# Ledger of designs, part 285: VHH binders against c4kar8

Target 1, 263 residues: c4kar8
Amino acid sequence: MAELSTPSPASPAPLDGGRGDELEKFTLRGARQILQLLQDLITHRGLITAHTGGGHSFMTAVLKVDEERGRVVLDPSPDPQANRRALAAPRLTCVTQLDGIRIQFPLVGLGEGQDKGRPALFAPLPAEMLRLQRREFYRLQVPLAHELSCLLKAEDLARKPVEVSARVIDIGAGGVAVVVPTGAAEFVIGGTLPACRLALPDGEPIELDLEVRNLNRQTQRNGTEQLRVGLRFAALPRAADTRIQRYIFKTERALNAKARGGL
Short names: E, the ipSAE of ESMFold2; O, the ipSAE of OpenDDE; V2, 0.75 times the mean of E and O plus 0.25 times the DockQ between their complexes.

## First folded at step 16 (VHH)

Design kc25 (framework vhh_vobarilizumab_d1)
Fold by ESMFold2-Fast, scan of step 16:
Parts: sequence; C-alpha cells; structure tokens
Structure kc25 (fold): chain B 263 residues (1-263), chain A 125 residues (1-125)
Amino acid sequence: as target 1 above (263 residues)
Amino acid sequence: EVQLVESGGGLVQPGGSLRLSCAASGFTFSDYAMAWYRQAPGKGRELVATITSGGSTSYADSVKGRFTISRDNAKNTLYLQMNSLRPEDTAVYYCARVEYWYYDSSGSTYEFDYWGQGTLVTVSS
C-alpha cells in the first residue's frame, strides 16, 4: 500500500487528483463558495497559470463570471498557438494564489467566443476548487523589485556543464520556481543540479542541491514564451532553511503592510 | 451612441423575396458578431441568423436554405436576404449586436446588448 504524500511546495505543477483523501478537507464544492472565490480572484486581479497538458501552460485571468449561464470567462493568450492548445485540451488545470493561499481548479469543456467585441475563452463553472492554507503549500510570489536569482549548474545538449542565471518567481519551504531563458540549458525531470547558488538579500548566496520536479513552457500575457522550472531543495542546510523562512516571513509582512496602505 | 437602424421590410406574397438592411453606428462594427431576430404577433422572440466578426454564419432550422445573412464592414451594414417567404415568416425583424457569444461542449450561446426598433415583414396574399 503506497501512502499518499503531500505535494512538494517546490513543484509548480498542479496537484494530483489521486490525493483525494488528503485534499478533501481543502476542497470547496458549494456553488456559493465557488462563485465567491472566483469573484475574489477577479477583485484581486489574480494571475492564473492554466496548464493545457504536455508540459504547456499560459498566463490568464478570470475576466468575469456569468452566474446565470454558469460560465467563467478567461483572458485569452495573445499567442494563437497557446489558445489552440487550450481549446484542444480535454481539461485545463488552473493554478493561482490569493494572499499566500494556493488555489487550484479544473475547467472542462473550454470554448471560444467573444465578450463585448473582444476574444475570450469560456468554460463551465468548476464543480470543485482546492484552497490550500497549509504552510507546506505556501508559495511566496517573489516581487520583481527583489531581483531574486538562482545560478543553476546544468548541462547543454552535448552534456557540457553550463551555468544559467535564472529569475526566481516563487519560493516556499520546499523549493523554488524559476524562469530560464529559452535554449539556455537542458533539464530532466528527476535530475539533480548540484551546487546551485540561491541569491537572497542580507548575506552570501546559499549553495544548494536542487532536484528538477516540473518543466513547463509558459506563454506570457505579452505572447512571449518562457521555460518555468520547478526545483525541490534536495539537501537543505538548517542555516539555509532559516534564511529562506526569514525572507518569506519578512517579504509577506511587507506586502501585507503595503496592501493595507502602509499600515 | 450605439444605433442600429433596420430597413427593407414590407408586404410580399408567399414565395416572394425581401432584403433587409441594418445600418450600424457608434461602435467598431467589424469587431462584433451581429444577428437578426424576429418576433411574430403573439409569439416570443426567435433568433433567425448570426454572423461572427470573422464571417461564420448560423441559422434557425425554420429558415435554413431560404435566408442568407451577410455583412459589409466597409459600410457598417448587416443584411438578411429572405427567399421563398412563407406566411409564418410574418414578424417584426430586429438587428442585434452580440454582447457575447461562445461555442463550447454544451453548444452555442448568444447574448445581445443592443437592438434596433425593427422593420415589419408581412407575407400575405
């Protein structure tokens, strides 16, 4: 009997639906709760990563909810190929974050259309939404102003060592998600990147062994494509863990203060 | 602001033809899907035909093969060519702007935000 494990917070991938027993207590199934959460995403202009399968995703947002017809309206990608992949997919897995809480939901039966003369994607309201308010699932979205980076020790197509400076887009207790320039290096899911260097404020870079957990080619809202790599901390020293947790805590407090008008 | 003005209605004998026009103003006509709908005396509204900004068309089963919807984006004008008219086609015909539409696994949906004042079509001997 294999025991269900909690998903690694380092993984940018959607949570596995086979973890039903562990995720049920975090699953919203009430129509009013689902509608309220979708409206909260609209109000807070929540950016959504929509996974179309095959290691592809695109950035979107909920534009509106049509309660009478039971439809969610999504912002299409400016990249026509991303939209074609989405429409061909049997399912979208949407992942977002609201106030540090991970939110994930499926959309099935995606269609093409227009809203007020503008292209849009339409889907039936999801029957369920995951809302994960556990420390291990918390992912801090790294502010662009912090310029957080990780120097990755990877290999090119010829298995030659290459160093890639990757921008850290989110960070949690178990890992980071980074953006890698297209063609900069080759990554293998399950592969280990030894002696990578995570640059945090307030000290020297942290040397870490990182495991590749997920690869995703994401089409940005401006239509450009980037490779997102989910990386798990393989052997995290206690001093490094303390510095990472301190960064997360300090940054979250600063963002909360800013959101409340500097209160 | 937004205006839709229909013309071309009138009295015709069964088997006759009419061409309806709708002059649109106050918005970028070429961006919007457009539709014709009708309301017969004592009956509810019926969607007759739609045309997307890209030119894809759809028709109610009652008019397929007899009516043709078309558009001229340079003139901001929507048309409905009606052939082989029947007494049951007697109605006020309205031009409508589609607020939103979509095609998904459940079928197609159209919602309208603006419509004209209508033009009467009477099919009688």
Scores: ipSAE 0.503, ipTM 0.795, lowest interface PAE 1.6, mean pLDDT 85

Design kc26 (framework vhh_vobarilizumab_d1; at its last look DockQ between E and O 0.67; V2 from the best seeds 0.66)
Fold by OpenDDE, look of step 17:
Structure kc26 (fold): chain B 263 residues (1-263), chain A 125 residues (1-125)
Amino acid sequence: as target 1 above (263 residues)
Amino acid sequence: EVQLVESGGGLVQPGGSLRLSCAASGFTFSDYAMAWYRQAPGKGRELVATITSGGSTSYADSVKGRFTISRDNAKNTLYLQMNSLRPEDTAVYYCARVEVWYYDRSGSTYEFDYWGQGTLVTVSS
């Protein structure tokens, strides 16, 4: 009777080391951003999985953020052993989700005590928070009021260079979707549009290369035909990527705040 | 309203004993850590002793072995038994509610949100 050794559940593969550079794009290090995100977690009562190492974890939540003292207050585990492990751990890895976006952040220097008579865990504010937006899947719908635009350098049917100002309808870490009038230019899937300019509200336009990934003809309610062009960022400088990410984050936050009746 | 009222202070000879009381009201006393601190004339505030809701105690080195902090949750009262009093123990003693306390690898932190009016302890020959 051969004891079928049940294969030990494969340790979740380390998040595939997409080049350290890619993770940096999703890493928040700004104090204000971190504080805001933590506050959002409080507001949404986001449950956090706190990993203490060795395959152990417990459920917690951010109870309070103390900006003045630079600390975060967490809900302790009802399991004393989990709390002991947390306190003994050199680092707590917190994982949660907000609005479908995975958030991960480290806490170091964990302590235990009480806040206003309630047991709590205390830690310094995280130095960084990772907001993992799957590049390929998350697209922010750009509010019409933002008037986000992209100047496309394309060609017409005669292969004459033309510049088309396109409204950006959605944006993600990997690209944008724009709307152009039908016949404004000829787009070829897989074609590159060099030296385009993406206009963000926060400053000067970003020059970037765009790759045409999809083309969809859309008929508007008024009967006007428009062409939706899905564009990938073919070459994006790091600084530009940071700006885009910042815009997305800021806009999402504003939209969420509005949705919650906060405005 | 949170109130802390100290009592039991007075004049005592060196080597004498005194028991301070702090009557607490306006909050769930049993849930909070409490502390005694003192302020001698011309000196800064000094933490004397702390007691957690669970009854764990800590003391300043200056009073360790001489002072005992205790609590009666049923009476909402904090106590400080002071033995072997010294002239240097002369101070106004204050009862304080601990809003926040925690300990980590670096040590213990205490933050107070309410304190009493204090009671004067004078140790003199």
Scores: ipSAE 0.756, ipTM 0.894, lowest interface PAE 0.5, mean pLDDT 89
Fold by ESMFold2, look of step 17:
Structure kc26 (fold): chain B 263 residues (1-263), chain A 125 residues (1-125)
Amino acid sequence: as target 1 above (263 residues)
Amino acid sequence: EVQLVESGGGLVQPGGSLRLSCAASGFTFSDYAMAWYRQAPGKGRELVATITSGGSTSYADSVKGRFTISRDNAKNTLYLQMNSLRPEDTAVYYCARVEVWYYDRSGSTYEFDYWGQGTLVTVSS
């Protein structure tokens, strides 16, 4: 059955407020910004996961924002039990995304009724909305012509230091994937590779600490076996992050231009 | 165009009865909650009774047990049966379409978008 063969996306869990100062820069509290973001969700018909607590959630959407009365109108669940849980909950935590940006906001004081003859849920406008781009999940496929490499400071079978020059095959905000010849070093999932060096096309290599997240043996078209190593950036300095994001942006722009025939 | 036309008002003795009617047109009547409100001379508006599209009703305390709101969706008509009328029921009665209604922990909210011209009810000996 084709629909059963696709992996289902995990429901996005709410971000907790225990890292409040790290998330504060992404938190919107201005009434105008909140209204515009809610209107954008309406325009794009974004599906929202509404969490009611106790591991329960339901799918909804913002149908309307009533600025004059300071409230939002939401689509009720077709499951009456989900609606009852939502109405009983002290807080409804809404999670969604818009154009790769994660959106999270609380609703308090939920009510039920009708808007223009249609069943609906009602709540005051949220006092805050979290707006966080989803860049940690994006991975740019690195063009071969760029010859991006990462010098890995790893260990051999005898636990002796070895340096391995690895080709970078994809890069994102949170890490890279590299390929190395089989047997070049021993990698352990969860292991840390300190003081590795990521070489971008322009500028000095970036010194990074990397964490091994996954390992895959790959066979190339010519029959050669290589090891694909998924690496997470551990504590990425701001300047390094800026350089990586700039590389990703410029490369995406160049690749898009070539796909459109350079128009 | 949405139109609501009340009828059935008049002069009646205390203890008497009247039935008000409201003919609705220009919208799908059966989709909307409807209401009666009244305005007595020199007073503000008072919500008298509501009826949802599904037939659930509510009443002001001042009229409970004496007034009955009902609807006939086949005839696009809203009714208010008023029994045991008192002089304090003297008012202009308006039929209204409910644009928004909902219940939350703070109570009920009703917001109207259309109403008629009203029909006068005078209760006097």
Scores: ipSAE 0.558, ipTM 0.825, lowest interface PAE 1.3, mean pLDDT 85
Fold by ESMFold2-Fast, scan of step 16:
Structure kc26 (fold): chain B 263 residues (1-263), chain A 125 residues (1-125)
Amino acid sequence: as target 1 above (263 residues)
Amino acid sequence: EVQLVESGGGLVQPGGSLRLSCAASGFTFSDYAMAWYRQAPGKGRELVATITSGGSTSYADSVKGRFTISRDNAKNTLYLQMNSLRPEDTAVYYCARVEVWYYDRSGSTYEFDYWGQGTLVTVSS
């Protein structure tokens, strides 16, 4: 009996390559579709997390798509170490989202140089792009104004209990991605954090068991590093699920209304 | 308005030396990589030398060790010092602005958006 696995994009971590057959129906290989999607990322100023391997990534953006020369131009990191890791990597895995839809694509053959006198990274156009258009893959980017936090119950290096207040950066049906203060706690992929408290606007904090799914040291566009932790809801009560879904839908509607009014 | 104006070409005997200049205007010269191109009679265009904004240089194998590319950012000027000139160096020499350049594991790429009108260099007895 085949078991269907649903990948969670809670953190901008790459999806497992061994799931290729399950993801095939979401994979774009048409040149026009790839060009249009990359152009949409430019138009919407989409931020990209570029994974260089070993749990390292940096924030970038598509600056230009050159159809005639078959290449994409990316914003380099202000951190020279992040750029060195990217250039040394055999493959860059780029993860982003557009209107809550997860987009992932590989870049191979990265170069470093300049475009019109400005520093840039260059790569051939990807031969494929993954676009996950299902509701269960949707992630709401949490507005900074909401100041959404999750109090994590974790352990330090000596395995002593610590409580860490982490900022929630995205949220979906299956989990959250958080930014953890540097050096605050130790996290183990597959480890369970019991009785964590998710603070949503309007109401008492939700008590949840969270499972660590991914860890990522991300170099921001200003050159600073953040630890991003992807957390899955391990035991989600129905009442908590309802409150989380209501927050997501209410926030989506408010953001969509504001975007339409802004034009 | 981007302008590149070459000077310094002329007739020189084999083994002689010549220095070409390129006066650049209409852009922030110090931000751009620059290049020298040449085209000999009846032949295609050949990239001779490049210099990045950071001062890194590259040369065609045909001129390596004989030619030196340099720049003076205070004067917005690009130079090509040509030594040990050969009849095969006879060509119109063009100053070019590098629109795009990058290095990857397989080599270097240079692409150009503006060229000067050229200056003729003739190497003959």
Scores: ipSAE 0.699, ipTM 0.864, lowest interface PAE 0.7, mean pLDDT 86
ESMFold2 (binder alone), look of step 17: mean pLDDT 79; pTM 0.781

Design kc27 (framework vhh_vobarilizumab_d1)
Fold by ESMFold2-Fast, scan of step 16:
Structure kc27 (fold): chain B 263 residues (1-263), chain A 125 residues (1-125)
Amino acid sequence: as target 1 above (263 residues)
Amino acid sequence: EVQLVESGGGLVQPGGSLRLSCAASGFTFSDYAMAWYRQAPGKGRELVATITSGGSTSYADSVKGRFTISRDNAKNTLYLQMNSLRPEDTAVYYCARVEVWYYDLSGSTYEFDYWGQGTLVTVSS
């Protein structure tokens, strides 16, 4: 109508600055920690959404960290208006992710110029960075050799009960992601799957209720489509939570040992 | 290899004019901001003038209105036109490549990575 604007995927809003008391344990203030995290963003080519206020943002990346001069070098926007808004803003709120971990930091005192003949934006190192590393957001990629499975109690298209043995591809304290063949069962986001059974290597399967959070179709190497289902633990007994955490910890230790040993 | 070679220095009477040239090679000259700076006998180096890749110029207060910095990207050459020369302009003049420059709320920053061998300008009666 009034505006010709294609819907872009909404970037997550920046976390409220007033939540400092809740987020303090995830806030990095050490100079070496900040430098290391910025360097990790460079190494992993992390794309950053820089919010300039007033509902405006632009996509950028850290190109360089200058430890001696205490500054970062950022990729300017190809849109000159976005760069002008950024330079006029009293603060940029930068949002990105690294290996599924949300990272947010402010930049104040933005400058525009060049580094080795290339256009660049410059800012002092941030005084703090938020690295939101929450137990419920951590995901262990399950080794194929573990044959970790979850027996799902779902319904088919005719609302008839069906049991589907789904392979667990990742697991965290808050839930699992599983893959099922397309058409094996019907899933509704927000729906509850009661009395499912999660098979861990140590002991009897864990009986638990799962809430469907997301659905994504994935094409396998053989061309077969599978449905990826994100499932949240609706309620988890302490004993079950302990067993899941123990599995995650044990598996992560084994994977880290293998990576360091070159096996 | 980055090379900057200055020429055009010499002896000039007060009130006279002189044009300095700097031949650049070993890099994409048109992409870089360039500068002229000078060093009088027994003194530190003073930034005289800058020119960005886009052609924006700046000058030290001591030379503003008398000196003009310019560039010819087709010839990979930087120039400094010096008019109304004074005895206090006596110095070795160097051209320099700007590695980093930016403008922010604190003002302008210029950082240099290469400079030439210099050309002597003497202003004397």
Scores: ipSAE 0.637, ipTM 0.854, lowest interface PAE 1.2, mean pLDDT 84
Fold by OpenDDE, second read of step 17:
Structure kc27 (fold): chain B 263 residues (1-263), chain A 125 residues (1-125)
Amino acid sequence: as target 1 above (263 residues)
Amino acid sequence: EVQLVESGGGLVQPGGSLRLSCAASGFTFSDYAMAWYRQAPGKGRELVATITSGGSTSYADSVKGRFTISRDNAKNTLYLQMNSLRPEDTAVYYCARVEVWYYDLSGSTYEFDYWGQGTLVTVSS
């Protein structure tokens, strides 16, 4: 009876040095952002895996954030030994997930005590929080109320230039999906649509080049045929990327707040 | 409503003894750490003694070996036995509920959310 040695969960490989720049894009360092994210963890009752080192961890939760005192309150482990390890650790690595996004943050300088008669762990607010949004793959479903549109510069069947105003269905860091009336233009997968204009709610349209990546015919409930066009950002200026990311973040936050009954 | 009512203060001669009591109501007394602090005339607030819900005690260096903090959870009462009183112990003594306490590598932190009206202790010949 060969004891199948369950492979020890591989210690997360040290993030290789070249990934540092990419990681910085996902690192929150702003005090307000950190506080908001911690508050979100409280609201969602997010379970946190706290790693104390040496392959040890325990489950905890953020109970309270004290902005004035710059501290976070955690739920202690029911295991006294785990708490002792946590207190002895030079750094606690907290890992959790919120809305499918992995969140990681360090806590340093843990203390043990009570909050309002309840045992608790205390730590200074984290200096940084990593929010690993797979930005490359994440697509925000655009709320209908936002009325995002993209002016497509395309060609018709006769190869005459046409401009088509398309509704944006979803948006991500890498591109947009739009819907156009069937027959409004001819799209070729791999083709580039130059000098298109993406309209965001926060200002002037963004001029950008779009590459056609996929085409899907969709029949609406009313029997009307539409063409869904998946478009990649072929060349996106940094400023435009920032605006798009900001829009996505803001919209996600609003949607999540609404889903929680806050609006 | 949370209430803390101190009693037992008064005039005492140097070297004398006094026992302060604090009657607590409006909360689960046994769950909370409690503290005594004092304020002498013209001086700031000074933490005198603390007692956790588990009965662990701490004292200011100025009162160590002379004062004893204790609690009776059945009576919802906090006590401060003061022995070998000195003129410098003259102060208004306050009972306080500890909202938050914790210890870390930097030391112990105590935060109070409720306190009594205080009881005056005067040590004078």
Scores: ipSAE 0.680, ipTM 0.860, lowest interface PAE 0.6, mean pLDDT 89

Design kc28 (framework vhh_vobarilizumab_d1)
Fold by ESMFold2-Fast, scan of step 16:
Structure kc28 (fold): chain B 263 residues (1-263), chain A 125 residues (1-125)
Amino acid sequence: as target 1 above (263 residues)
Amino acid sequence: EVQLVESGGGLVQPGGSLRLSCAASGFTFSDYAMAWYRQAPGKGRELVATITSGGSTSYADSVKGRFTISRDNAKNTLYLQMNSLRPEDTAVYYCARVEVWYYDWSGSTYEFDYWGQGTLVTVSS
């Protein structure tokens, strides 16, 4: 008998026990460590993607840590619908980056109000924060001037082949995140996009297969919405892997040098 | 309001068995992966076992083959069956709801939220 296996958007993905054991080494649970990391996000003006479930997210930032009341103060979205989704969500999954290191933490019990006369979102301090110090989790924010694009081989709603040029917003050893024009294609988590073409600033486009890992409709800080797609490199030729790593290291060094006033 | 209430801890001799229970309330239990972790005196926290919403299980190497994690979604209850207990299993055992992280090309990972109060297991002759 055929087994019903249609995924629910509310159902969590399967756990990776071996990976989970590895992640414990990167999990901060000390109150002082959590407070320090949140303060570092404030100091560095780190942008946070807050996932509200159902494939939705919005851009926010930590405005303040209220240690006496045990809570964080977040910048609300200018889109009222994004704020309503966040307030209705049982949990927010917050993802950010500090000095190339990925940081992730949950927020539960989100409320709204005002901080010094300005609209704000409030949540209790997270009990845990993940700080992924492994190189494989590093993601380079792609400079807009590089105009990196990836030509995706996808399907439309009628299952007809379409080619979509997507802007690459970040890149790592294992994949890319892209912005896809609204309505350009349909994506299924776990689906494979064959023979896509990644254009780096120099050389011919790299042909590669991409697995869809993440989909979210992200509300930007200006209130506009974009579709962000996380794509994993399903298989990489060694030459392609070398070119991608070289681009990442070279760009990272250049960005680091500029941040330090240019050596 | 999310609550997790552990029970079933106690004193047991080496080679003995013990079954821990965790009663969950305040959320749709069947939608969440669940975990057991432990903290022994003077040691760091150790993830013991996990179970997904679909029933797939994973275990720490230290307990593999001796412990069994299970769930009863109709009763909103998580279980840990512990067999062939050893002195090194002595710890406070915690039930945790697992929040699944969906992020970018990295795929899904997990983290713990809504920790229970814990239940003490002492393995001693």
Scores: ipSAE 0.012, ipTM 0.200, lowest interface PAE 8.7, mean pLDDT 79

Design kc29 (framework vhh_vobarilizumab_d1)
Fold by OpenDDE, second read of step 17:
Structure kc29 (fold): chain B 263 residues (1-263), chain A 125 residues (1-125)
Amino acid sequence: as target 1 above (263 residues)
Amino acid sequence: EVQLVESGGGLVQPGGSLRLSCAASGFTFSDYAMAWYRQAPGKGRELVATITSGGSTSYADSVKGRFTISRDNAKNTLYLQMNSLRPEDTAVYYCARVEVWYYDYSGSTYEFDYWGQGTLVTVSS
């Protein structure tokens, strides 16, 4: 009678601790940070998808943040059934985007009522907010005072080589957006602009190849037409990438300091 | 300017009845929940009754079955019918506009932004 040794249940593989640490970097838990982000959502009239569970969701917005009472006020759904589901849910998962950054936060303890005669949903302030800034997609709006420029090597309508000095309006790890006068050059989406020069404030211009990803015509208030060109870094040397990242980080820090009432 | 003016208070015998009125002006009365609260001499403020814009009512346990809150949106007037009055009902009664109200798992919350000057109700033999 061979005692069949029952295989000891395999200890559950340790949950891959690495993903948790990455999420922590993007999680805001500071009361001031949370309040500021909620205020930013109000200012930008950000639409929020509130998930109630079971595959159900509704569109809402933050209407008000009450710091003193520690509550957030949301716009109710025009669908009474959605509101009922929201109130019955133990947790709402709110998802939105601000400046291309995905924001996610939980709300617990939802109530229904009125604020100044208007129907509203009420919840305690979230304990945490996740701001998923994908480094790859983050675009820093370049301050006008920095006067970043990119010398574009392009072709005109006659396919004659032309050099166009373009103002950089945003920059990220993956590329830049620039503005050029209409008719300065012909751009083709998917086309490569070789040996361009990106001027940063911290030193010599960076030589790089750029790929045209998007084109948008813009009319200024003065009636002048400009072309916004979205450009991807086609091949960026490591040293150049480091310089760009450093510039972005330094500028972002300075902008944040200024926004906080710093010098 | 938002104004709330209470009237109808006075002296009444135990078991008697009074009807309080609150005339509202300076805002869209029909959009707001309204409330009555009272303050007895030497006591704190007590919420007596609430009525939502939709007409849903709530009462303090001390007045339940005796008092009735109602509203006439066409007249911009809030009412409190008080029946079977008791000496313990002696107080200054205030009309209040509810700035915020909500119901959650912990109960109902009411916040007021405007109130009247009050009307005195005295219940005495």
Scores: ipSAE 0.741, ipTM 0.888, lowest interface PAE 0.5, mean pLDDT 90
Fold by ESMFold2-Fast, scan of step 16:
Structure kc29 (fold): chain B 263 residues (1-263), chain A 125 residues (1-125)
Amino acid sequence: as target 1 above (263 residues)
Amino acid sequence: EVQLVESGGGLVQPGGSLRLSCAASGFTFSDYAMAWYRQAPGKGRELVATITSGGSTSYADSVKGRFTISRDNAKNTLYLQMNSLRPEDTAVYYCARVEVWYYDYSGSTYEFDYWGQGTLVTVSS
């Protein structure tokens, strides 16, 4: 396999563990359900962002699920330092997406070695997995060809108003994730960005208020850093909600047709 | 198909030396970690030594400092140099291909998919 490369896939930040009461109904603990979901990630070649703590993460994938041995096999990072951080971490928080559905699971007891002569990372099967099959947790990965952007009304380091055009990397019923150019604006988790403009292909930009939910600094394959900002729709007019839903539905249908079609 | 053939066993006096060889065929030898196992009469199998594709080695406490595992990827051959042999080293020695290995905080895991027929080593006065 060697490549599969291509622009780094975006992945949402981990959810808070303190939401146990709200997330219990989305938590899979059955061995068969966990095995099926991990196998689905293999079948769909789902890319996983593995968070090693301290703001660090690396891209991986499930290579194999070994039911008899009770373990999962992961693709190691081409960066040896990322692998060392992962092995030193007390746990990995793995975040991925399958058909727009957010999936999150922990891995504890990571090991390094080989499977049939190929480098691999090994971990016991997770005891639980989150599968957030809720409208507000559904996330469409935005095709690069759509050049979807959101004009953010933010502040710079000196607290002066600034407008930043950010690339939308994923979108759901509850919000968007964007990539912001380095140094373009300052963000405070919980802060509100008023009167931002989301540009969808069908029609005029949608004006809406966005709440900053998370920040993640990721090192790209070429060594550059990008700031990913998770933004929640603070209040969404019904007309805007309808347009966003229509875009998501239309795009997902087109992507599914493209994946299944062709000679 | 995968084949492992051991040779070099025999009768040797305590304190003597032997070199075992394992000729591998049917797979890309250089990609795989390899191991030597032994089984003494009336006892279970004991992992003696391992060598990764990168050349990292490990040894059972019973043989550390006396045995040396090595490989020649050009000849698809695994070796075990046995020095200062003891009666307790008497066993059938098996070459094995490592299907899976990994190291974590709890230690090392090695799993094998192919074994040779074995070669008998007898250490006796």
Scores: ipSAE 0.552, ipTM 0.834, lowest interface PAE 1.9, mean pLDDT 85

